# Designs tried in a protein design chat: VHH binders against q9usu1r752to985. Part 1

All scores and structures are predictions.

Target 1, 234 residues: q9usu1r752to985
Amino acid sequence: TPEEFASQMTLLEFDYLKQIPSREWIFRSWVSRDSRSAVRNYINFSNCFTYWIINCILEKKNTKARTAVISFFIQTAYKCLSLQNFSTLMSIVSALNSAPIYRLHAAYKLVKAEDIICLSGLREIVETKKNFSTYRALLRKAELPCVPFLGVILSDLTFIDEGNPDVLDSSPHLLSFNKRHRLADVVADVCRFQSSSYEMQSNTDLQSYILHRCRFVNQDLSYLFDKSLSLEPR
Positions, changes and structure headers below are counted from each chain's first letter, unless a header gives other numbers; antibody chains aren't numbered by Kabat.
F, E and O are the ipSAE of ESMFold2-Fast, ESMFold2 and OpenDDE, as the mean of both directions, binder to target and target to binder. V2 is 0.75 times the mean of E and O plus 0.25 times the DockQ between their complexes.
[cut] stands for letters that were removed.

## First folded at step 1 (VHH)

Design e01
Fold by ESMFold2-Fast, scan of step 4:
Structure e01 (fold): chain B 234 residues (1-234), chain A 123 residues (1-123)
Amino acid sequence: as target 1 above (234 residues)
Amino acid sequence: EVQLLESGGGLVQPGGSLRLSCAASGFTFSSYAMSWVRQAPGKGPEWVSGISGSGGSTYYADSVKGRFTISRDNSKNTLYLQMNSLRAEDTAVYYCAKDRYDFWSGYSEFDYRGQGTLVTVSS
């Protein structure tokens, strides 16, 4: 179900989050794409999961089956919002917004109106305009436990290094753009999110299924777009 | 794990041609777009060319468009770069890269390993 799937994704995402040692933020170990860092492992898992969603939708040859998969992930994303799992929410909406999936108008026509309205709201939350302002506002209101979208944090660290403090909506300016002070705040925020936990029962079979399927998924967006065109021309 | 082994580089005179090869292993080759990335002495890496997993779509940097041709043989897990009308500014180490759009950054991520293959264009 969407609820169970969202719960298990939340547990998996949180496990990746809690594995990140503070030293990775300081030394930026994930910057090398060849690195074996915990952050890089999390990025790789998240991307594989996003591509897996795209593959799941496109492997369905009939329109009604594609609609059912799309509806499932919309409902899963909404449940992730309820669990304050913004990472899985971001991944699902990114998949649904990808060119191969966004264009499937015939499949979307069969989606229930309430799910379409739901998806529209979820898209507003993940909107990148104004530096993820909607997402950042929700994150500030969120109480623990919570799985933040680390992509925003990685982006902020990049702009700290470039000297663009106006990208940071919660940046302290204690000593005129002190980069070390701002890095310490990022580390403290991540540690705060790592300090709590979700009290949900683990479904090891479902978690293993997700991890296995994500490991061997097609990650060629152009190939997937061509497949989309073959299923729903123009 | 992922292994990419480049070959075919060498010393060539301006106006000459070279064909680079990349033998891939450790992943499902046809499931990934592939790219060639080069790094000239004292400079940062520069993306040169890309090809979709099926080979149906190809892309080129303006600096090489019309001179270089990227291709792949999925049955042999091999990527190629045919380089014609070579110029002194093409001198670089050429790397084969496994390509993936990174949903966290919103940009293509290039995973490349190994020594690359050195191309020197000089008389």
Scores: ipSAE 0.341, ipTM 0.707, lowest interface PAE 2.1, mean pLDDT 83

## First folded at step 5 (VHH)

Design x1
Fold by OpenDDE, look of step 6:
Structure x1 (fold): chain B 234 residues (1-234), chain A 123 residues (1-123)
Amino acid sequence: as target 1 above (234 residues)
Amino acid sequence: EVQLLESGGGLVQPGGSLRLSCAASGFTFSSYAMSWVRQAPGKGPEWVSGISSSGGRTYYADSVKGRFTISRDNSKNTLYLQMNSLRAEDTAVYYCAKDRYDFWSGQSEFDYRGQGTLVTVSS
């Protein structure tokens, strides 16, 4: 069910979040794309999952079957929102907004009106316009437990790092405490999220299944777009 | 572990030809788009050519269109770059790169790149 799937994805992504040590935020280990980076591992999983959704839709043989999968993930995304799992929500909506999937008009026409309305709301939440203003507002109001979308956090850290000097302009021998404090605040927020827990029961078989399937999907949007064209020609 | 190993570089005269190869391992090669990028001395990296995972689509920088041909053999996990009518300005280290669209950043990136092979075009 969408509910069970959302629950297991929430637990899975929360585990990824918890595995990120504080030192990685400080040293920005993900910048070097080191395979040992927990952040990089999370990024890779999230992308694989997003591509997996795209592939799941495109592998269906007819419009009705594609519609069913789209509907499933819309409902799953909505359940993720209720669990304050913004990471999985972002991944699902990203898949549905991707060029290969977004263009499937015949499939979307068969989606129930209530799901279409739901999807519209979800799309608004994950909009990048105004620097994720809607998402940020929801996150500020979120209670623990919560799985934040780390893409925004990484963007913020990059902005702080690149937009501020490491040392004071007036005294190059002195560290910028303002920059350090800003970084520390972001890290503290992440640590807060990591300190919580979800109460749902873990289904390790389902989680393992998802992890395994995600590893072997096509991750070429050009290819996937062509596949989409073959299913629903222009 | 992902590995990309370039070969085929060398010294060639203007108007000459070279064929570069890139041996890929540690990932499902046929599931990813691949690119060639180059970096000349004292210059930044320049995208040269790209190819879809199936090989059905190819892309070229304007500077190499009509002269370079990108191809791949998925059964051999190998990427190729046929370079014809070489010019002095083609002198660079050529890198094989694994393409990925990152949904977190909303950008295409090269998540892996090889050590490169040097191509020198000189009379």
Scores: ipSAE 0.899, ipTM 0.951, lowest interface PAE 0.4, mean pLDDT 94
Fold by ESMFold2, look of step 6:
Structure x1 (fold): chain B 234 residues (1-234), chain A 123 residues (1-123)
Amino acid sequence: as target 1 above (234 residues)
Amino acid sequence: EVQLLESGGGLVQPGGSLRLSCAASGFTFSSYAMSWVRQAPGKGPEWVSGISSSGGRTYYADSVKGRFTISRDNSKNTLYLQMNSLRAEDTAVYYCAKDRYDFWSGQSEFDYRGQGTLVTVSS
C-alpha cells in the first residue's frame, strides 16, 4: 500500500539522515573525490530510488498498468507529506517530472482527477523557483519528526562556503566568525532533525526489497527516454 | 565495489593516435552511461566524451569533436576512446567514469575512481 510504502521509505531515509556525522556538514565531505561519505551514500540511495520509480513505470507494457504505477506513487508522495518526509516526496515528484515520465500523456490522462489535483499540489511544493520558497516555508512550519530534503541543505552549505566575502581585509576575524555562525546555524538545524524519532514499526522485508530493487535498474536517462518514446510515440 | 581500470595511454607526437580502454567491474555496466574525463596537470577535470548505456548515443566536448570516438562493449564490460589527430592540449590523465544524472544537483555526476591513464602529446 502507499501508506506502508511511505512509512518504510520514511524510516529508511531517516536512518540515512541520522548516520551523517556532523563533521561532514562542517568539512563538506561529499565534495571531495577522495572521500567516502555518508552524505554521498544517501545521495546515491536517493538517486537509485528515483530511477527505480522511472523503471517501474516504463517496464509496464500497457498504458493502464503504467497509470496504476503513477497513481500509486502519487498517493505514496501524499502520504510522505503527511509524515513530513520531504526527501521521499522530492524523489517521487522528480521521477514523475523527469522527461521519460512527464511526457506519458496517455497514461496521465487515465489518472483519476483527485490524484492529478494532488500531484499538482505536490509539484508546487518541489518547485525550485525563488530558491525552493514554497518548500522552505513548509519546512519552517514542520514539527519533529521530519525528514528534510538534503539537497536544499547541501545547496545552503555550498552557498555559505562560496559566498564568503574575499574583500574585507580590515576585519578578517569578523568574516571568519560570520561564516562560522552561518555554518553553525545550518548544522544546528540538521542536528535538530537528526535528534528525533519516528514511532512507526520497521518492516524489514519491505525495506530490504526496496534497497535490493533500487540497485538493479537502468540509470541512464537518455536510454529511459528512448524507452518512453517506444511506449508512447506521441 | 565499483572498479574502473584505464589503460592505453602513452607518449605520442602531435597528429598521432591512441586508443584508451577501461575495464569495469563491481556494477551492472550495461545499466549506466559512461564518460571519459581528463585532467591536465595542475588543472581541474574536463568532461571529454559520453556514451549511453546501450551505446546508441554518443556525445563529445567541442574540443574533441571529430577527432575522438567513444565506444563500449557491454559483453566485455569495457569502454573505449579512440583518439586521433592528437594535439598538445590533449595531454592529461584520462579517467573513465560511471555517468549518472543526479536528481539532487540537476547535473551529471561522474564517478571516476581509477588511477587513470596518462596521455602525453609532445614532439
Scores: ipSAE 0.607, ipTM 0.815, lowest interface PAE 1.4, mean pLDDT 87

## First folded at step 6 (VHH)

Design y2
Fold by OpenDDE, fold request of step 12:
Structure y2 (fold): chain B 234 residues (1-234), chain A 123 residues (1-123)
Amino acid sequence: as target 1 above (234 residues)
Amino acid sequence: EVQLLESGGGLVQPGGSLRLSCAASGFTFSDYAMSWVRQAPGKGPEWVSGISSSGGRTYYADSVKGRFTISRDNSKNTLYLQMNSLRAEDTAVYYCAKDRYDFWSGQTEFDYRGQGTLVTVSS
């Protein structure tokens, strides 16, 4: 069910979040593309998951079947929202917004009106306009436990790092405390999220299934787009 | 572990040709788009060419269009770059890269690249 799937994805992604050590934020290990980076591992999983969704839809042989999968993930995304799992929500909506899937008009026409309305709301949440203003607002109101979308966090860290000198202009030998404080604030927020826990029961079989399936999917949007074209020609 | 091993680089005269190869392992090669990137001395990395996972689509930088040809053999997990009409400005270390569109950043990135092979074009 969408509810069970959302629950297990929440637990799975929360585990990824918790596995990120504080030192990684300090040293920005993801920037150096350190293979040992927990952040990079999380990014990889998330992307694989998004591609998996796309593949799941495109592998279906008829419009009704594609619609069913789309509907499933819309409902799943909605459940993720209720669990304050914004990471999985982002991934699902990203898949549905991807060029290969977004263009499937025939499939979307068969989606129930209530799900379409739901999807519209979800799309608004993940919209990048005004620097994710809607998402940020929701996140500020979120109570623990919560799985934030780390993409925004990483963007903020990058912005702070690139937008501010490490040292003071007036005194090059002095560190910029302002920059350090800003970085520390972002890291503190992440640590807060990591300190919580979900109470749902873990289904290791389903989680393992998802992990395994995500690893072996086509991750070429160009290819997937062509496949989409073959299913629903222009 | 993902591995990309470039080969085929060397010294050539202007107007000459080289064929680069990249042997891929540690992942399902046919599921990913691949690219060649190069870095000349004192310059930043430059994207050279890309190819879709199936090989059906190819892309080239303007600087190499008409001279370079990218191809792949998925049965051999190998990426190729045929370089013709080489110029001095083509001198660089050439890297094979695994492409991925990152949904977090909304951009295409190279999550892996090889150690590179040196191409020197000189008279």
Scores: ipSAE 0.906, ipTM 0.952, lowest interface PAE 0.4, mean pLDDT 94
Fold by OpenDDE, fold request of step 12:
Structure y2 (fold): chain B 234 residues (1-234), chain A 123 residues (1-123)
Amino acid sequence: as target 1 above (234 residues)
Amino acid sequence: EVQLLESGGGLVQPGGSLRLSCAASGFTFSDYAMSWVRQAPGKGPEWVSGISSSGGRTYYADSVKGRFTISRDNSKNTLYLQMNSLRAEDTAVYYCAKDRYDFWSGQTEFDYRGQGTLVTVSS
């Protein structure tokens, strides 16, 4: 069910979040491509999961079957929202907004009106307009536990790092405490999220299944787009 | 473990040809788009060419269009770059790269890159 799937994804992604040590935030270990940081592992999983969704839709033999999968993930995304799992929500909506999937008009026409309305709301939440203003507003109101979308956090950290000197302009020998304070605030928020826990029961079989399936999917949007064209020609 | 091993580089005269190969292992080669990137001495990395996972789509930088041809053999887990009409400005270390669109950043990224093979075009 969408509810169970959302629950397990929440637990799974929350584990990824908790595995990120504080030192990675301090040293920005994910910046190095050669690093095997927990953050990079999380990014990799999230992308694989997004591609998995795309593949799940495109592998279906007919429009009705594709619609069913789309509907499933719309409902799942909605459940993720209720669990304050913004990370999985973002991944699902990203998949549905991807060029290969977004263009499947025939499939979307068969989606129930309620789900379409739901999807519209979800899309608004994840919009990048005004620097994710809607998402940020929801996150500020979120109570623990929650799974934040780390993409925004990483962007904020990068922005702080690149937008501020490490030392004071007037005194190069002095550290910029303002920059450090801003970084520390973001890291503190992440640590707060990591300090919480979900009470849902873990289904290790389902989680393992998802992990396994996500690992072995086509991750080429160009190819997937062509596949989409073959399924629903222009 | 993902591995990308480039070969085929060497010294060639202007107007000459080389064929680079990249042997891939540690991942499902046919599920990923691949690219060639190069780095000349004292310069930053430059994207050269890309190919879709199935080989159905190919892309080239303007600097190499009409001269270079990217291809792949998924049965052999190998990426190729045929370089014709080589010029001095093509001198660089050529890298094979595994690419992926990152949904977090909204950009295509290279997950892995090989150690590279040196191509020197000189008289």
Scores: ipSAE 0.896, ipTM 0.951, lowest interface PAE 0.4, mean pLDDT 94
Fold by OpenDDE, fold request of step 12:
Structure y2 (fold): chain B 234 residues (1-234), chain A 123 residues (1-123)
Amino acid sequence: as target 1 above (234 residues)
Amino acid sequence: EVQLLESGGGLVQPGGSLRLSCAASGFTFSDYAMSWVRQAPGKGPEWVSGISSSGGRTYYADSVKGRFTISRDNSKNTLYLQMNSLRAEDTAVYYCAKDRYDFWSGQTEFDYRGQGTLVTVSS
């Protein structure tokens, strides 16, 4: 069910979040794409999951079957929202917004009106307009536990690091405490999220299944787009 | 573990030809787009060419269009770069890279690349 899937994805991604050590935020280990980086591992999983969704839809043999999968993930994304799992939500909507899937007009026409309305709302949440203003507003109001979308956090860290000098311009021998405080605030927020817990029961079989399936999918958008064209020609 | 091993580099005269190979392992090669990138001494990395997972689509930097040809054999997990009409400015270490569109950044990235093979074009 969408509910169970959302629950397990939430637990799974929350585990990825919790595995990120504080030192990694400080040293920005993901920038060098260190294979040992927990952040990098999380990014990899998230992308694989997104591609998995795309593949799941495109592997279906007819429009009705594709519609069913699309509907499933719309409902799943909605459940993720209710669990304040914005990471999985972002991944699902990203898949549905991807060129190969977004263009499947015949499939989307068969989606129930309720799900279409739901999808519209979800798309609005993940919009990048005004630097993810809608998402950020929701995150600020979120109660623990919560799985934030780390893409925004990483962007913020990069912005702070690149946009601020390490030392004061007027006094090069003095450290910029402003920059350090800003970085510390972002890290503190992440730590806060990591300190919480979800109470849902873990289904290790389903989680393992998802992990395994996500690992072995086509991750070429060009190829997937061509596949989409073959299913629903222009 | 993902591994990319480039070969075929060497010293050639201007106007000469080389064929680079990249042996891939540790992942499903046919599920990923691949690219060649190069780095000349004292310069930053430069994208050279790309190919889709199926090989149906190929892309080239303007600097190599008409001279270089990218191809792949998925049955052998191998990426190729045929370089013709080589120029001195083609001198660089050539790397094969595994491509992926990153949904977090909204950009295509190279999550893995090999150690590279040196191509020197000199008279």
Scores: ipSAE 0.906, ipTM 0.952, lowest interface PAE 0.4, mean pLDDT 94
Fold by ESMFold2, fold request of step 12:
Structure y2 (fold): chain B 234 residues (1-234), chain A 123 residues (1-123)
Amino acid sequence: as target 1 above (234 residues)
Amino acid sequence: EVQLLESGGGLVQPGGSLRLSCAASGFTFSDYAMSWVRQAPGKGPEWVSGISSSGGRTYYADSVKGRFTISRDNSKNTLYLQMNSLRAEDTAVYYCAKDRYDFWSGQTEFDYRGQGTLVTVSS
């Protein structure tokens, strides 16, 4: 079910979030090519999951079957919103907005109106306009537990590092203090999210299924777009 | 985990040809687009050529278009670069890369981690 899938994805993503040691935020460990960073491992899982959604839709033999998978993930994303799992929500909407999937007009035409309305609302949350202003407003109102979308946090940390030059004013110590103060604020926010827990029961079988299957799908958007064209020509 | 082993480099005269190979392991080769990236002495890395996961689409940097041909054999987990009409400016270490569009960054990641293979074009 969408509800159970959303619950187990939330537990999975929360485990990834909790594994990230504070030093990775300070030293920006994910920038290195070393794939042993906990942040890079989480990014990799999230991308694999996004590609898995795309592949699940495109492997279906007919339009009605593809519609059923799209509807399932819309409903899953809506449940993720209610669980305050913004990371899985972002992954699902990214997959549905990807060029291979967004263009499946025949499949989307068969999606019931309620789900289309729901998807429209979810898309507004994902929109990047005004530096993710809709998402940031929702995150500020969210209570714990919550799985934030780390992409925004990583972007903020990069901006702090690159956008705060040491020589803006002739007071280098003040500039360095401001940079470290802003960094500490972001890290404190992340630690707040890491310090709570979700109370749902783990379903080890479903979590293992997701973890193992998502690694073995095509991850080439140009190929997936061509597959999409073969399924719904234009 | 991911391993990329480049070979086929060497010393060649201007106008000559070389064929590079890349043996891939530790991932499902046919699931990913692949690229060649080169790094000349004293310069940063430069993307050279790319190929889709099925081999159905190929792409080339302007500097090599018409002279280089990228190909792949998914049954052998091998990427190739045929380099013809070589010039002194093609001198570089050549790396193969596993490509993936990253939904978090919105940009394609070119993941190269082999030792590379040195191509020297000199009289």
Scores: ipSAE 0.746, ipTM 0.881, lowest interface PAE 0.8, mean pLDDT 88
Fold by OpenDDE, look of step 6:
Structure y2 (fold): chain B 234 residues (1-234), chain A 123 residues (1-123)
Amino acid sequence: as target 1 above (234 residues)
Amino acid sequence: EVQLLESGGGLVQPGGSLRLSCAASGFTFSDYAMSWVRQAPGKGPEWVSGISSSGGRTYYADSVKGRFTISRDNSKNTLYLQMNSLRAEDTAVYYCAKDRYDFWSGQTEFDYRGQGTLVTVSS
């Protein structure tokens, strides 16, 4: 069910979140693309999962079957929202907004009106316009436990790092405490999210299945787009 | 572990030809788009060419269009770059790169690249 799938994805991604040590945020370990970086591992999983969703839709043999999968993930994304799992929500909506999937008009026409309305709301939440203003507002009001979308956090850290000198311009021998304070605030927020726990029961079989399947999917959007064209020609 | 090993670089005269190879391992090669990137001494990295996972689509930088040809053999897990009509400005270290669109950043990234092979074009 969408509810069970959302629950297991929430547990899975929360584990990825908890595995990130504070030192990675401070030293920006993900920038070097070190395979040992927990942040990089999380990014890799999330992308694989997004591609997996795209592949799951495109592998179906007919429009009705594609519609069923799309509906499943819309409902799953909605359940993720209720669990305050914004990371999985972002991945699912990203898949549905991707060029290969977004263009499947025949499939979307068969989606129930309620799910279409739901999808519209979910798309608004994850909109990148206005610097994720809707998402940020929801996150500020979120209660623990919560799985934030780390993409925004990484963007903020990059902005802080690139927009502020490490030392004062007027005194190069002095450290910028302002920059450090801003970085510390972001790290504190992440630590707060890591301090909680979800109470749902873990299904290790389903989680393992998802992890395994995500590793063996096509991750070329150009290829996937062509496949989409073959399924629903222009 | 993902590995990309470039080969085929060397010294060549202007107007000459060279064929680069990249041996890939540690991942399903046929599921990923691949690119060549080069870096000349004292310059930043420059994207040279890209190819889709199936090989059906190819892309080239304007600086090499008409002179370079990218190809791949998925049965051999190998990426190729045929370089013709080489110029002095083509002198660089050439890297094989694994492409992926990153949904977090909204950008195409090279999540892996090899150690590179040096191409020197000089009379």
Scores: ipSAE 0.897, ipTM 0.948, lowest interface PAE 0.4, mean pLDDT 94

